# VHH binders against Exosome complex component RRP4 homolog (RRP4), part 34

Target 1, 322 residues: Exosome complex component RRP4 homolog (RRP4), of Arabidopsis thaliana (Mouse-ear cress) (q9zvt7)
Amino acid sequence: MVMRKLQLPLSQTQKVRFERAIERLQSLSSSANSDASVIVTDSIPVNHDDAFLKGHGTSEVDGELLATVCGVVERVDKLVYVRTLRARYKPEVGDIVVGRVIEVAQKRWRVELNFNQDGVLMLSSMNMPDGIQRRRTSVDELNMRNIFVEHDVVCAEVRNFQHDGSLQLQARSQKYGKLEKGQLLKVDPYLVKRSKHHFHYVESLGIDLIIGCNGFIWVGEHVEVRDPMAIDDQKDEEMISSSSTGKEQSHIPLETRQTICRIGNAIRVLSNLGFTVTLEVIMETVNLSNSKNIDIHDMLGSEFHVVVAENEAERRRTKRKK
Short names: E, the ipSAE of ESMFold2; O, the ipSAE of OpenDDE; V2, 0.75 times the mean of E and O plus 0.25 times the DockQ between their complexes.

## First folded at step 19 (VHH; framework vhh_6qgx_2)

Design v2 (from p5 with D56E; at its last look DockQ between E and O 0.79; V2 from the best seeds 0.72)
Fold by ESMFold2, look of step 19:
Structure v2 (fold): chain B 322 residues (1-322), chain A 122 residues (1-122)
Amino acid sequence: as target 1 above (322 residues)
Amino acid sequence: QVQLVESGGGLVQAGGSLRLSCAASGRTFRYYGMAWFRRAPGKEREFVAAISDSGEYTYYTDSVKGRFTISRDHAKNTVSLQMNSLRPEDTAVYYCAAQPYWLFGYDEYDSWGQGTRVTVSA
């Protein structure tokens, strides 16, 4: 019944295993934080001697009140409901975010960030060493599409807030900018914790991982961080002389594309289960898929979700025993 | 290995419409980025439209924006190209192409169909 909400068809043995894993996670969560935070299928304590009203994000099954979404339990008078945190990103100045360009305007791009308003990236907020005081012309504005077009994925930093509540973004470092040859994963923002390190290089796989504070996560082929304007000037001269070599290096081996997809599916599974997404947990999930010989195309299936839930329950139990 | 079979080509007058279809075999279709290319008489093959593996993102060459619509159906393993307001310049053989494990910013395709001919008369 509860598994129908996850839309995963489970066999009888898978149902038993998954319910056992969820029960263990519920036990560990209850002891850790006393009902403030819940995941899907958590029991919500209620006093059956008192009347209560079922609110948003709850359902009564077999005489107990269950969360139907991840979030924080709220109690107002007799009403019990779950306030989900996935509704929007809560930005802070300095946040590293990943976004997708949705509009190209004269001097700015609008960027989707999983926020209730778009991000705004001004042309003046890009890393542009040439002539800051130079008067901008209509030709410069027509060339906005040479930098970003619709659906381009970008990494940027939250600079400040506009008076209308939209986010002003900046990309003034060579580590920010356009992201290519990768996947964009969208998870609820509360599954991502702010940290000192949001840019990760998995050297053994040749993969960059960017965990945006807004819940957008990039997985792509490793690229050296550089100033595109300075390097492009020097590289353009050299690349004109060696055009065939540049074309051949644009190809991504199938193995690398498979690796990116496997990491992406691991993130999707963690997100579906409501688990916090960190480099460590992502890579553990990838390793688990390999050790179980689960094909990339089967990772989003019922068995792997059960396996990941079982693994997370054991990981949390082991952590408590130190 | 994915087999791609195009259909829906034919002769149409300028201003008319055609719908091309591309059937893909196999279970891996959900992870494939799909595209349409065309080769006009005397020209090189050129990009027309692409769609991401999920169908969330579509891309069009400038000359077809607003006239052509790419779509996909995961249940039927098909990708379609609805071509409206056709012009004689759209006359070409249209090819379906597939990119396994679709990526943003990656434009190379590994599997190709045989093509379907579209002729737009003046």
Scores: ipSAE 0.699, ipTM 0.866, lowest interface PAE 0.7, mean pLDDT 79
Fold by OpenDDE, look of step 19:
Structure v2 (fold): chain B 322 residues (1-322), chain A 122 residues (1-122)
Amino acid sequence: as target 1 above (322 residues)
Amino acid sequence: QVQLVESGGGLVQAGGSLRLSCAASGRTFRYYGMAWFRRAPGKEREFVAAISDSGEYTYYTDSVKGRFTISRDHAKNTVSLQMNSLRPEDTAVYYCAAQPYWLFGYDEYDSWGQGTRVTVSA
């Protein structure tokens, strides 16, 4: 676990606590993964009797080889270098990603994906609001802005890679599409592990959580996905209430917004600490904040970061004993 | 509830510039989305511009795009609206609004200032 240097001012006491927590975490990781993660200024053990070559991310200071970047120490023959964990998102087909629309073009949306290349969402690869799988018409093309506009947040799946390096996106399921009434968070992609589940519904809180492989994370009010196939034959004709396009912006209670923000802050804290972002760890962090009666506004403070680090060290310790 | 106080309004000639400022009270400014609205005489209040809690996202009504710039200063708990190339149709009372715990795709604001008058003369 490559721990990021905490960029928050710590008191002396907090520093000691934090260092201790980090040491504990490191001890737990070293036992599991042979690859020694280092943070900036960490000493890299080298045999001074053996000729070694200093590589990227290392500097010799006072006879010691120090890491100048956060990453994993790699040794290739005599070369010692630190591989930066700032691992750029490495897209794979099938990845769930969250992005932001940056351009509306003819028959396509360009999507920012926290990647060197943009995603491309074709109109033909988009689930239509009416839920009907049909050929896209000229009218649909003219109405692309009714689907997505610039700055909209969207969830999609990586379909393939384009020749130019851009990502072809697909949003054919109702679970994909425009995300509203939430927060978009950005974390380093390496903090997100690919899993079977990137969509999470926290029922107790009424919150949707989408952990994108690209490091964009969505936290928002739960949206009920109506299975078009569940149109059971019950004829109740009537309530096609003409949802008059008046987007009755349903009032979101303050409590729900607070919850979203609290979850968001938890993710931010985890990101700052360099912890892997999972539903479990997010909820643990949220619960920790609640149990300690930490105000939402104080979650991003130094104390809570230290507390989260301490808690994570303990959590991991306990899991190993089981 | 956060208190909002607008300033910077006044009389300006067409083509001129004006900078509005809104000061927010409280310690939680970083969690607020901020927006500017305006109400012209005899018209309804209309959206002008908004800025996300972090300041990363800005939104503008079409009529002010390219002319108006919304910005925020977290250290000062202020949001500003730089208005350039002002037109007579921009004449209105401008209101600052705040949305606690800002959300994408949510356009309700809970706090409002008293407004500052902007008059653009032909």
Scores: ipSAE 0.689, ipTM 0.869, lowest interface PAE 0.5, mean pLDDT 87
ESMFold2 (binder alone), look of step 19: mean pLDDT 85; pTM 0.863

Design v3 (from m3 with D56E; at its last fold request DockQ between E and O 0.60; V2 from the best seeds 0.76)
Fold by OpenDDE, fold request of step 21:
Structure v3 (fold): chain B 322 residues (1-322), chain A 122 residues (1-122)
Amino acid sequence: as target 1 above (322 residues)
Amino acid sequence: QVQLVESGGGLVQAGGSLRLSCAASGRTFRYYGMAWFRRAPGKEREFVAAISDSGEYTYYTDSVKGRFTISRDHAKNTVSLQMNSLRPEDTAVYYCAAQPYWLFGYSEYDSWGQGTRVTVSA
């Protein structure tokens, strides 16, 4: 676990506590043989009696396996490799990403992806509000701003890489599209692990959480995805027409907004500490804030960062014993 | 509920400039989205500009784009509207508004100021 130096001012007592927590975390990582932070030229312990495969970020020099990149040593069966702590998003086809629209152009939206290159979402690659897969018309093109405008937040899938390095995005599924009534968090992409599940519904809180591979994380009010198949039976021809007019923004309760903010702050704290961002850890952090009666506005303070680090050390310790 | 106090309104000639300011009460200003609205004589209140809680995102109505700039100062708990190239059509009472726990895609505001009058003469 590459522990980030906490950029927050700590009291002497907090510093001692924090250092202890970090030491504990490091000890737990070393014992698991899988999460040792290494810098370039560090020796990676390997059993020479056992056949191992050298992976990415490693080199054998004078009979020793050395790290050639800064990162975390990972072991998968016989494979030993160093996962780079590169803060940069490395796109792969199929990645779920969250982005922000920065430009509306002809037949396409340019999307910021917390990456050196922008994403491109084509009108043809966007699920139309009517849910009908059809050829896009000139009218559709004229109405692009009714779908997305600048600063809109969008969830999409990486389809391919363009020659110029830009990412082609696709949003054809109902689970993709415009995200509303939430917060967009930015974390270092290396803190997000690719998973089968990037969409999370926290039922107890009524919150949707999308953890994008690109380090953009969405926390928003839960939106019920209407099964397009369920629309067939109810004749409600009338409701399709009203979706184009001034969508009366439904009021969001203050409590819901606070919940979103608390989750957001939890993610920020985790990010600051350099912890991997998962639903489990997010919820643990949120629950910790509640159990300790931490005000939402105090979550970003030094004390709560230390408490989160201590808690994480303990949590990992207990998990290892099981 | 946060208290909002607008200032900076007045009489200005067409083509002139004004800077409006809104001071917010409380310690949680960093969590508020802020906005400016205006109400012209005989017209309904309309959106002018907004700024996110962090200040990273700004929004403008089309009629003021390129002329008006919204900004915020976290240290002073203030939001400002720099208005350049003012037109008679900009004559209105300008209101400051606040949204606690600012969200993308949400445009409702919970707190409002009393307003400051801006008059642009031909």
Scores: ipSAE 0.890, ipTM 0.962, lowest interface PAE 0.4, mean pLDDT 89
Fold by ESMFold2, fold request of step 21:
Structure v3 (fold): chain B 322 residues (1-322), chain A 122 residues (1-122)
Amino acid sequence: as target 1 above (322 residues)
Amino acid sequence: QVQLVESGGGLVQAGGSLRLSCAASGRTFRYYGMAWFRRAPGKEREFVAAISDSGEYTYYTDSVKGRFTISRDHAKNTVSLQMNSLRPEDTAVYYCAAQPYWLFGYSEYDSWGQGTRVTVSA
């Protein structure tokens, strides 16, 4: 468990409560957990009756497995290793990422991913498998802006590393592409762990949640997965323009926008506290805000941060209750 | 209900500058996306510029890029449109609009001001 120092002003009572909650969390984090944080020379729990493989950041001393770097313990099959913390994204091929378009070029988009260099999404990487390739013209550049413009949010997959160190992205499945009618949350990448499930649909709220491996998280109105090749050019213009000249009747009810905002604020609070961000923890934080009658506009205040820290300490204690 | 009051309109010579201001009521301003629209005589209302709730993201129609700058001031609950290098075709009534709980890729606005007139003479 890795936590940031809280930088908000706290009353004397809030400070005592927060320090108590942090002490409990630190005590619980020193016990045996599969993804617990460690400091150099901490003992990493293993079952000595079973075989295990020592990985990066571990060393065996006097029959105990010790951490040789600070980080989070990871276990994959029999392999035990320590993943070091970093503020910037460390990409792997196949990662699901969320990014923001920052440049529209003739044949590509440059995408912000919280990486040393930007991601690159080629026009050809947007196509579904087809046999038709047209000669490039100035019309092709205009068509690029019909697909994405600056500040558009996109979901994509890391395909390759380019020779210049940039990431080559692809968006060839219906689940990838432009994200609309939502919020983009940026958390440090170490707060997100790679899993089989990065796309979540919260059916009770009608909300899509995409937890990008790069620490960019999308919260938006649910969108049915559709064939991107079926979208005509007028539909694409509506997706890439903020103009209302071709208005559709669909608008987002205020209640839905409030729900998206509440989820976004929950993610911001978890990020400020340095908690790992998962669907379960996000929704628990949202539910906590409702049960404590905390208004959306007060969620980023000091009291709710303290409440969330206290709740997380209790959740961890209850989970350890044999 | 959010009340929006525009100001700063007037007559200006081509090539000149004006700064429009929009005052918003209420303490929830930090959650509002804000925009400017305009309506020229005999034409439909058109989008000019928009700014996210945080102020981090700005959007402009092509005809004003590089000439107009949208900004916001959370302490004053205001949104401003700095209009430089004005042209006669910029003549219009300019409207401030607000979107509570701003979202990426959502261009509908719930509240509108009464408008402020800008006239650019040749």
Scores: ipSAE 0.743, ipTM 0.888, lowest interface PAE 0.6, mean pLDDT 80
ESMFold2, look of step 19: ipSAE 0.717; ipTM 0.876
ESMFold2 (binder alone), look of step 19: mean pLDDT 84; pTM 0.861
OpenDDE, look of step 19: ipSAE 0.819; ipTM 0.926
ESMFold2, look of step 20: ipSAE 0.724; ipTM 0.882
ESMFold2 (binder alone), look of step 20: mean pLDDT 84; pTM 0.862
OpenDDE, look of step 20: ipSAE 0.877; ipTM 0.955
ESMFold2, fold request of step 21: ipSAE 0.735, 0.732; ipTM 0.885, 0.886
ESMFold2 (binder alone), fold request of step 21: mean pLDDT 84, 84, 84; pTM 0.855, 0.854, 0.855
OpenDDE, fold request of step 21: ipSAE 0.884, 0.885; ipTM 0.960, 0.962

Design v4 (from u1 with S107D; at its last fold request DockQ between E and O 0.63; V2 from the best seeds 0.78)
Fold by OpenDDE, fold request of step 21:
Structure v4 (fold): chain B 322 residues (1-322), chain A 122 residues (1-122)
Amino acid sequence: as target 1 above (322 residues)
Amino acid sequence: QVQLVESGGGLVQAGGSLRLSCAASGRTFSYYGMAWFRRAPGKEREFVAAISDSGEYTYYTDSVKGRFTISRDHAKNTVSLQMNSLRPEDTAVYYCAAQEYWLFGYDEYDSWGQGTRVTVSA
């Protein structure tokens, strides 16, 4: 694991501790045939007796598998490839992504995706608030700003690539759409691994966590997905008083906001250290901050970065012994 | 709670400019979203502009777009509202507000200043 050079000022003591932690982490990665940092032309150990597949960033030269890019060796089953350390988001169809609306145009929203190209979310590719799949009307088009406006955060799925390189997005499920009452974190996409689960509900904290493949991560207050079918028949005629849809924004307790911020800071720390961002590691970091009684405002300091590195080294060590 | 102190209000002619400033007390300014509100005589308080904790995102009510600019200085723990092309309808008491642990899609504020009066003459 080529750990990023920490861009924080460290005391001499902190420096020594940090270096030691990094050395430990590196030793753990080298012993595990997976996650070895390699530079171009480095030999990648492979068992020739075992069938392996050459992946991206590797080349076979004179019977040896060599790295053709700088990065980390990854092994998935028989596939051996080198993941580049500064790899930009490489979108795939089906990717869950988090983005920010940057423009409202006719029948479409332009979405920033932490990618060299923008996403495009079509009105026709959105789940309507009424939950009804219908042809979009002129009225719907006029009311697009009622759905998303500039700077809104959205979760969507990559549907396809357009010819111009832009990504066509889809948000047809209730799980997708506008994200409110949270923080948007930006990490390098290479720190996010594709998984089966990108949506996480941390029940103990009442927090939703969405880890986008594009390196945008959402941390927000949990939103209960109301099953539209559970609208029990209670006919109470309560007069839909036309009360002006002033979306009475429900008050968020300070504690919840603090929790969101703490999780956000944990992710920032992990990102700064170049650690893979997963629910497990995030929660480990959050728990560490709590166990050490670290104030939220001190989490981004040098000391906590060192502590997180040390903790991660120890955690990985203990997992390997099991 | 953070103490907020507004300054920069005054009398200005239509078409003129003013710069409002709000100083926040405390050491955790970087965690606060900041906003400006205004209350005109006989009217309710209304949102004017907001800026995220990092300063990356700014928001404006439609009536001030293109005329007002909100900014923040982390070194000075201040938020400013540059008001250009002022109109009589901009006459109001302007209030600074702070949201601790700023969130997307959340428009409630925890702390408020005492306000500074802006009067725009015809």
Scores: ipSAE 0.890, ipTM 0.963, lowest interface PAE 0.4, mean pLDDT 90
Fold by ESMFold2, fold request of step 21:
Structure v4 (fold): chain B 322 residues (1-322), chain A 122 residues (1-122)
Amino acid sequence: as target 1 above (322 residues)
Amino acid sequence: QVQLVESGGGLVQAGGSLRLSCAASGRTFSYYGMAWFRRAPGKEREFVAAISDSGEYTYYTDSVKGRFTISRDHAKNTVSLQMNSLRPEDTAVYYCAAQEYWLFGYDEYDSWGQGTRVTVSA
């Protein structure tokens, strides 16, 4: 884990608080690999009695070896260098990803995933939901732009690599496909860990959260699954509301848009601080903003970043008591 | 809600250029998605162009792609529509619109300007 240097203007008291929170977080880390982490201008310990070679990401000033990039110090024989953490996604088959359509072709879409090459989603790799057919003829379904256009956000699964280096995607489940009425957040992929649970429904808020393995995160208005709605006789009012919501899906209440924005800002703050992004940490950050009466428009300011760092230090201290 | 004031409309010859501007009042301009719509005589209001809250994503109706450019200036709280290679069919009243807390795939707008008239003569 690499904690990013905060670039916001800090008052003197904020600087002291932040530095203290960072020191506590560092003291709580496991000792081995975390001790090798550096940020720009950190001094890198070397044994001056031994010969050493300056490598990538290092510079010698006044007899001290300094880091010129953020990363992990590596020592190979006499060579000392800083290995940067990858900012781009390293795909694995089965990964849940979120991406943005950048090109519409005859039978495929190209999708940006924060990868060296585009993702490719073939029309044949889609699970088209029932109901789309009611408004289209068979000829109309061959029109690629009626399904996705440029800048549309999609959720998909990594299927394999193609020979040209592009990433083959698939969307053969109702949980995949076009994402609407939400925000796309881009965090460094190392802040997201692969798990069995990348799709989250925050029921109390009516919000879907998709944490893509590629570091693209979706926060949007909850989309109700059609088939489960039809089987519950005791929820006729919910079914009527869901049908009315489907008819009114063109309008999102301001409160819901505010909630999406607050969650998005929480993710942005966590990303700026270099914290791993999980549902638990996101929601704790949102709750912290509410308990401190921090307005949405102030969440990206210096004070809230310091508050979040302090809260994370306390959270990890409590966790390690076990 | 934000108040929107358009300017820059007028008469221009076909093939000419015109720049529309929309000034937004409010402290939270950086959280608004912005768009331009137009209404030609006898026709329904139609989408022209949109820009995300950050300015990173732009959208255009097919008939204006390559000719019109939408942009925004967060320091001045303005959104602009640069209109090049104008055609008589671009004649319309142009409206600025704003969406509070911009979202992908959400095309409803909360606030509208009163419009500025653009006339393109043959």
Scores: ipSAE 0.761, ipTM 0.901, lowest interface PAE 0.6, mean pLDDT 80
ESMFold2, look of step 19: ipSAE 0.735; ipTM 0.888
ESMFold2 (binder alone), look of step 19: mean pLDDT 82; pTM 0.846
OpenDDE, look of step 19: ipSAE 0.789; ipTM 0.916
ESMFold2, look of step 20: ipSAE 0.729; ipTM 0.881
ESMFold2 (binder alone), look of step 20: mean pLDDT 82; pTM 0.845
OpenDDE, look of step 20: ipSAE 0.770; ipTM 0.909
ESMFold2, fold request of step 21: ipSAE 0.758, 0.757; ipTM 0.904, 0.899
ESMFold2 (binder alone), fold request of step 21: mean pLDDT 82, 79, 81; pTM 0.845, 0.827, 0.841
OpenDDE, fold request of step 21: ipSAE 0.890, 0.886; ipTM 0.963, 0.963

Design v5 (from q3 with D56E; at its last look DockQ between E and O 0.65; V2 from the best seeds 0.73)
Fold by ESMFold2, look of step 19:
Structure v5 (fold): chain B 322 residues (1-322), chain A 122 residues (1-122)
Amino acid sequence: as target 1 above (322 residues)
Amino acid sequence: QVQLVESGGGLVQAGGSLRLSCAASGRTFRYYGMAWFRRAPGKEREFVAAISDSGEYTYYTDSVKGRFTISRDHAKNTVSLQMNSLRPEDTAVYYCAAQEYWLFGYDEYDSWGQGTRVTVSA
């Protein structure tokens, strides 16, 4: 059995385990779903007396039509296919988002957000990098690339919608801005729930996690915000000098880079399985990979996907017994 | 310890082309950020081009933009630098470099190749 979208071939044993986990998850559901919604290996009802054509996201096995991706079953004439649930982001004012810079313009940056149009971050909507009110000049416009360049990852807040349908972003707090020394993960926006907290610090690992409402998720080395006005004596200079003599100035330990990658792979697996992505579930998936001694390089394989599905089914079962 | 082996250097007339290749050892290649640096006689090693672990993002120093193309092949565990419209100032030893577990906004490299010489005449 091969899932085309996920490139996730399952052995017979893995298929049995996965189907059992999925059956348990469905039996624990608190609400009825329409028969149009399917997950991987769901049987898609068809009339065997009528001709039908297999389309994207389907496969026929032993006389049954099976879904090979998560999505919504669509039926057009005799064609049966599965449309994935990877809808674009539906923004709301105040949303915390993560995006990638795709254009540097005279007074603005365009930012990819998985929206039908790009986000726009104006220079005037930023905390100025040096913290000093500076006269607006032609030099400021030439210095746009000193702030962000193409492919830079940024965290921002949705301020408003522009008349052309694009999003106006703002980054007026120190928690917003350029993200460095990390990974950007892109999941479908419906897997992210809006909450009171989208910024997370995993202190035991030294990792920042930003779960953007647009489904873009940042995992990176923790960055402590410093007040530039607090630097005023030899102690601060001595600390800077001491730090400048070690490899920790710009170097990230390999262990930290591995941790970031492991968290990223956990998010990818959750996304592939269609599970809601929260700090709790991400960390439980990371812990599961460690307890099962799954190497980072094996986390995206079929076995770990099955293990995660089994674990989620058991986790939800124990919750319901409480 | 990751071993990087460059090849493809040589002598070329100005305006010509060369393709450099870097073979990487180990199963972690899919997680590597890869880059090319160069050192001309009497100069410090300078950045030329970089490519993300997935290959989706490429970066170039200004002097080579539009002339050089970095690419990678996960099946062969290689990274390549296609150098077109070569100029005498491109003469240097070219080094392949790897960053284990590529990250946005991180520009330190853990492993380096031995280098391959490129000479561009007149």
Scores: ipSAE 0.713, ipTM 0.870, lowest interface PAE 0.7, mean pLDDT 79
Fold by OpenDDE, look of step 19:
Structure v5 (fold): chain B 322 residues (1-322), chain A 122 residues (1-122)
Amino acid sequence: as target 1 above (322 residues)
Amino acid sequence: QVQLVESGGGLVQAGGSLRLSCAASGRTFRYYGMAWFRRAPGKEREFVAAISDSGEYTYYTDSVKGRFTISRDHAKNTVSLQMNSLRPEDTAVYYCAAQEYWLFGYDEYDSWGQGTRVTVSA
């Protein structure tokens, strides 16, 4: 666990608590993974009696080997180096990603993916709003802006890598597409682990959570995906009519917005602490905030960061004993 | 609910510039998306510009793109609208609006200012 230096001002008491929590977390990680994560200026234990070679991410200061980068200490024979935790997204085919549209071009959208290269979503790779799989027409091309415009948030799957390094995106399922009425969060991609499930529905809260492999995370009001095939059986003729195009933006209750923000803040706190972002840890953090009656606005404060660190240390400890 | 107070309105000649400011009350300014609206005489209120809670995202109506710039100062709890190359059609009462717990794709605002009048003479 690459512990990030908390950039928040801490009181003396908070510092002590935080340090203790970090020590506990480190002790738990070292027992599981032989590779010690280090932050900048951390001392790397080396046997001075043994000849060692200083590698990348290390510097000798006053007889001590210090980490100059955040990462994992690796030892290969006599070489000691710190492997940088690549804060950059490493795309793989099949990755679920969340992005932001930055350009509408002919037959394609350019999408920001928190990557060095942009994603490209082709009109042909997009599920049409009508849910009909058909050949894209000239009319569809003219109506590109009716689907996505600049600054829209979208969920897609990585289909392929282009020669120029850009990512070809696909949004063929109803699960994919425009995301509305939520928050977009940016975390370091290394904090997101690939899993079988990147889409989460928190039923008790009515919230959708999409944890993109690229470190973009969406928290929003739950959207019911209507299976186009399920429409065939229920003849209920009547509901077709109200497709009145007037996007009556349905009022979102304040409570729902608060919930979204609370979840968002939980993710921010986790990100700041350098914790892996999972549904479990997010919900644990949210529950912690509620149980301690922490105001949403105070979640980003120093105290709650310390509390979350302490809680995580304890949680991991108890999980190991089980 | 935050109180919003607009300032900076006035009379300006076509081609001139004006900077509007909106001051928000309270300690939770960072959680608010902010927007400017305007209402011209005899017309309905229309969207002009918006800025996300973090300030990372800005939106503009097409008629003001390239001329107007929305910005925010978290330390001062203010949102500003720099208006350049003003046109007579920009004459309106400008309103500041705030959305608590700002969301993408949600265009409802919770709080509104009283407005400041901008008059652009030919």
Scores: ipSAE 0.797, ipTM 0.921, lowest interface PAE 0.5, mean pLDDT 88
ESMFold2 (binder alone), look of step 19: mean pLDDT 82; pTM 0.844

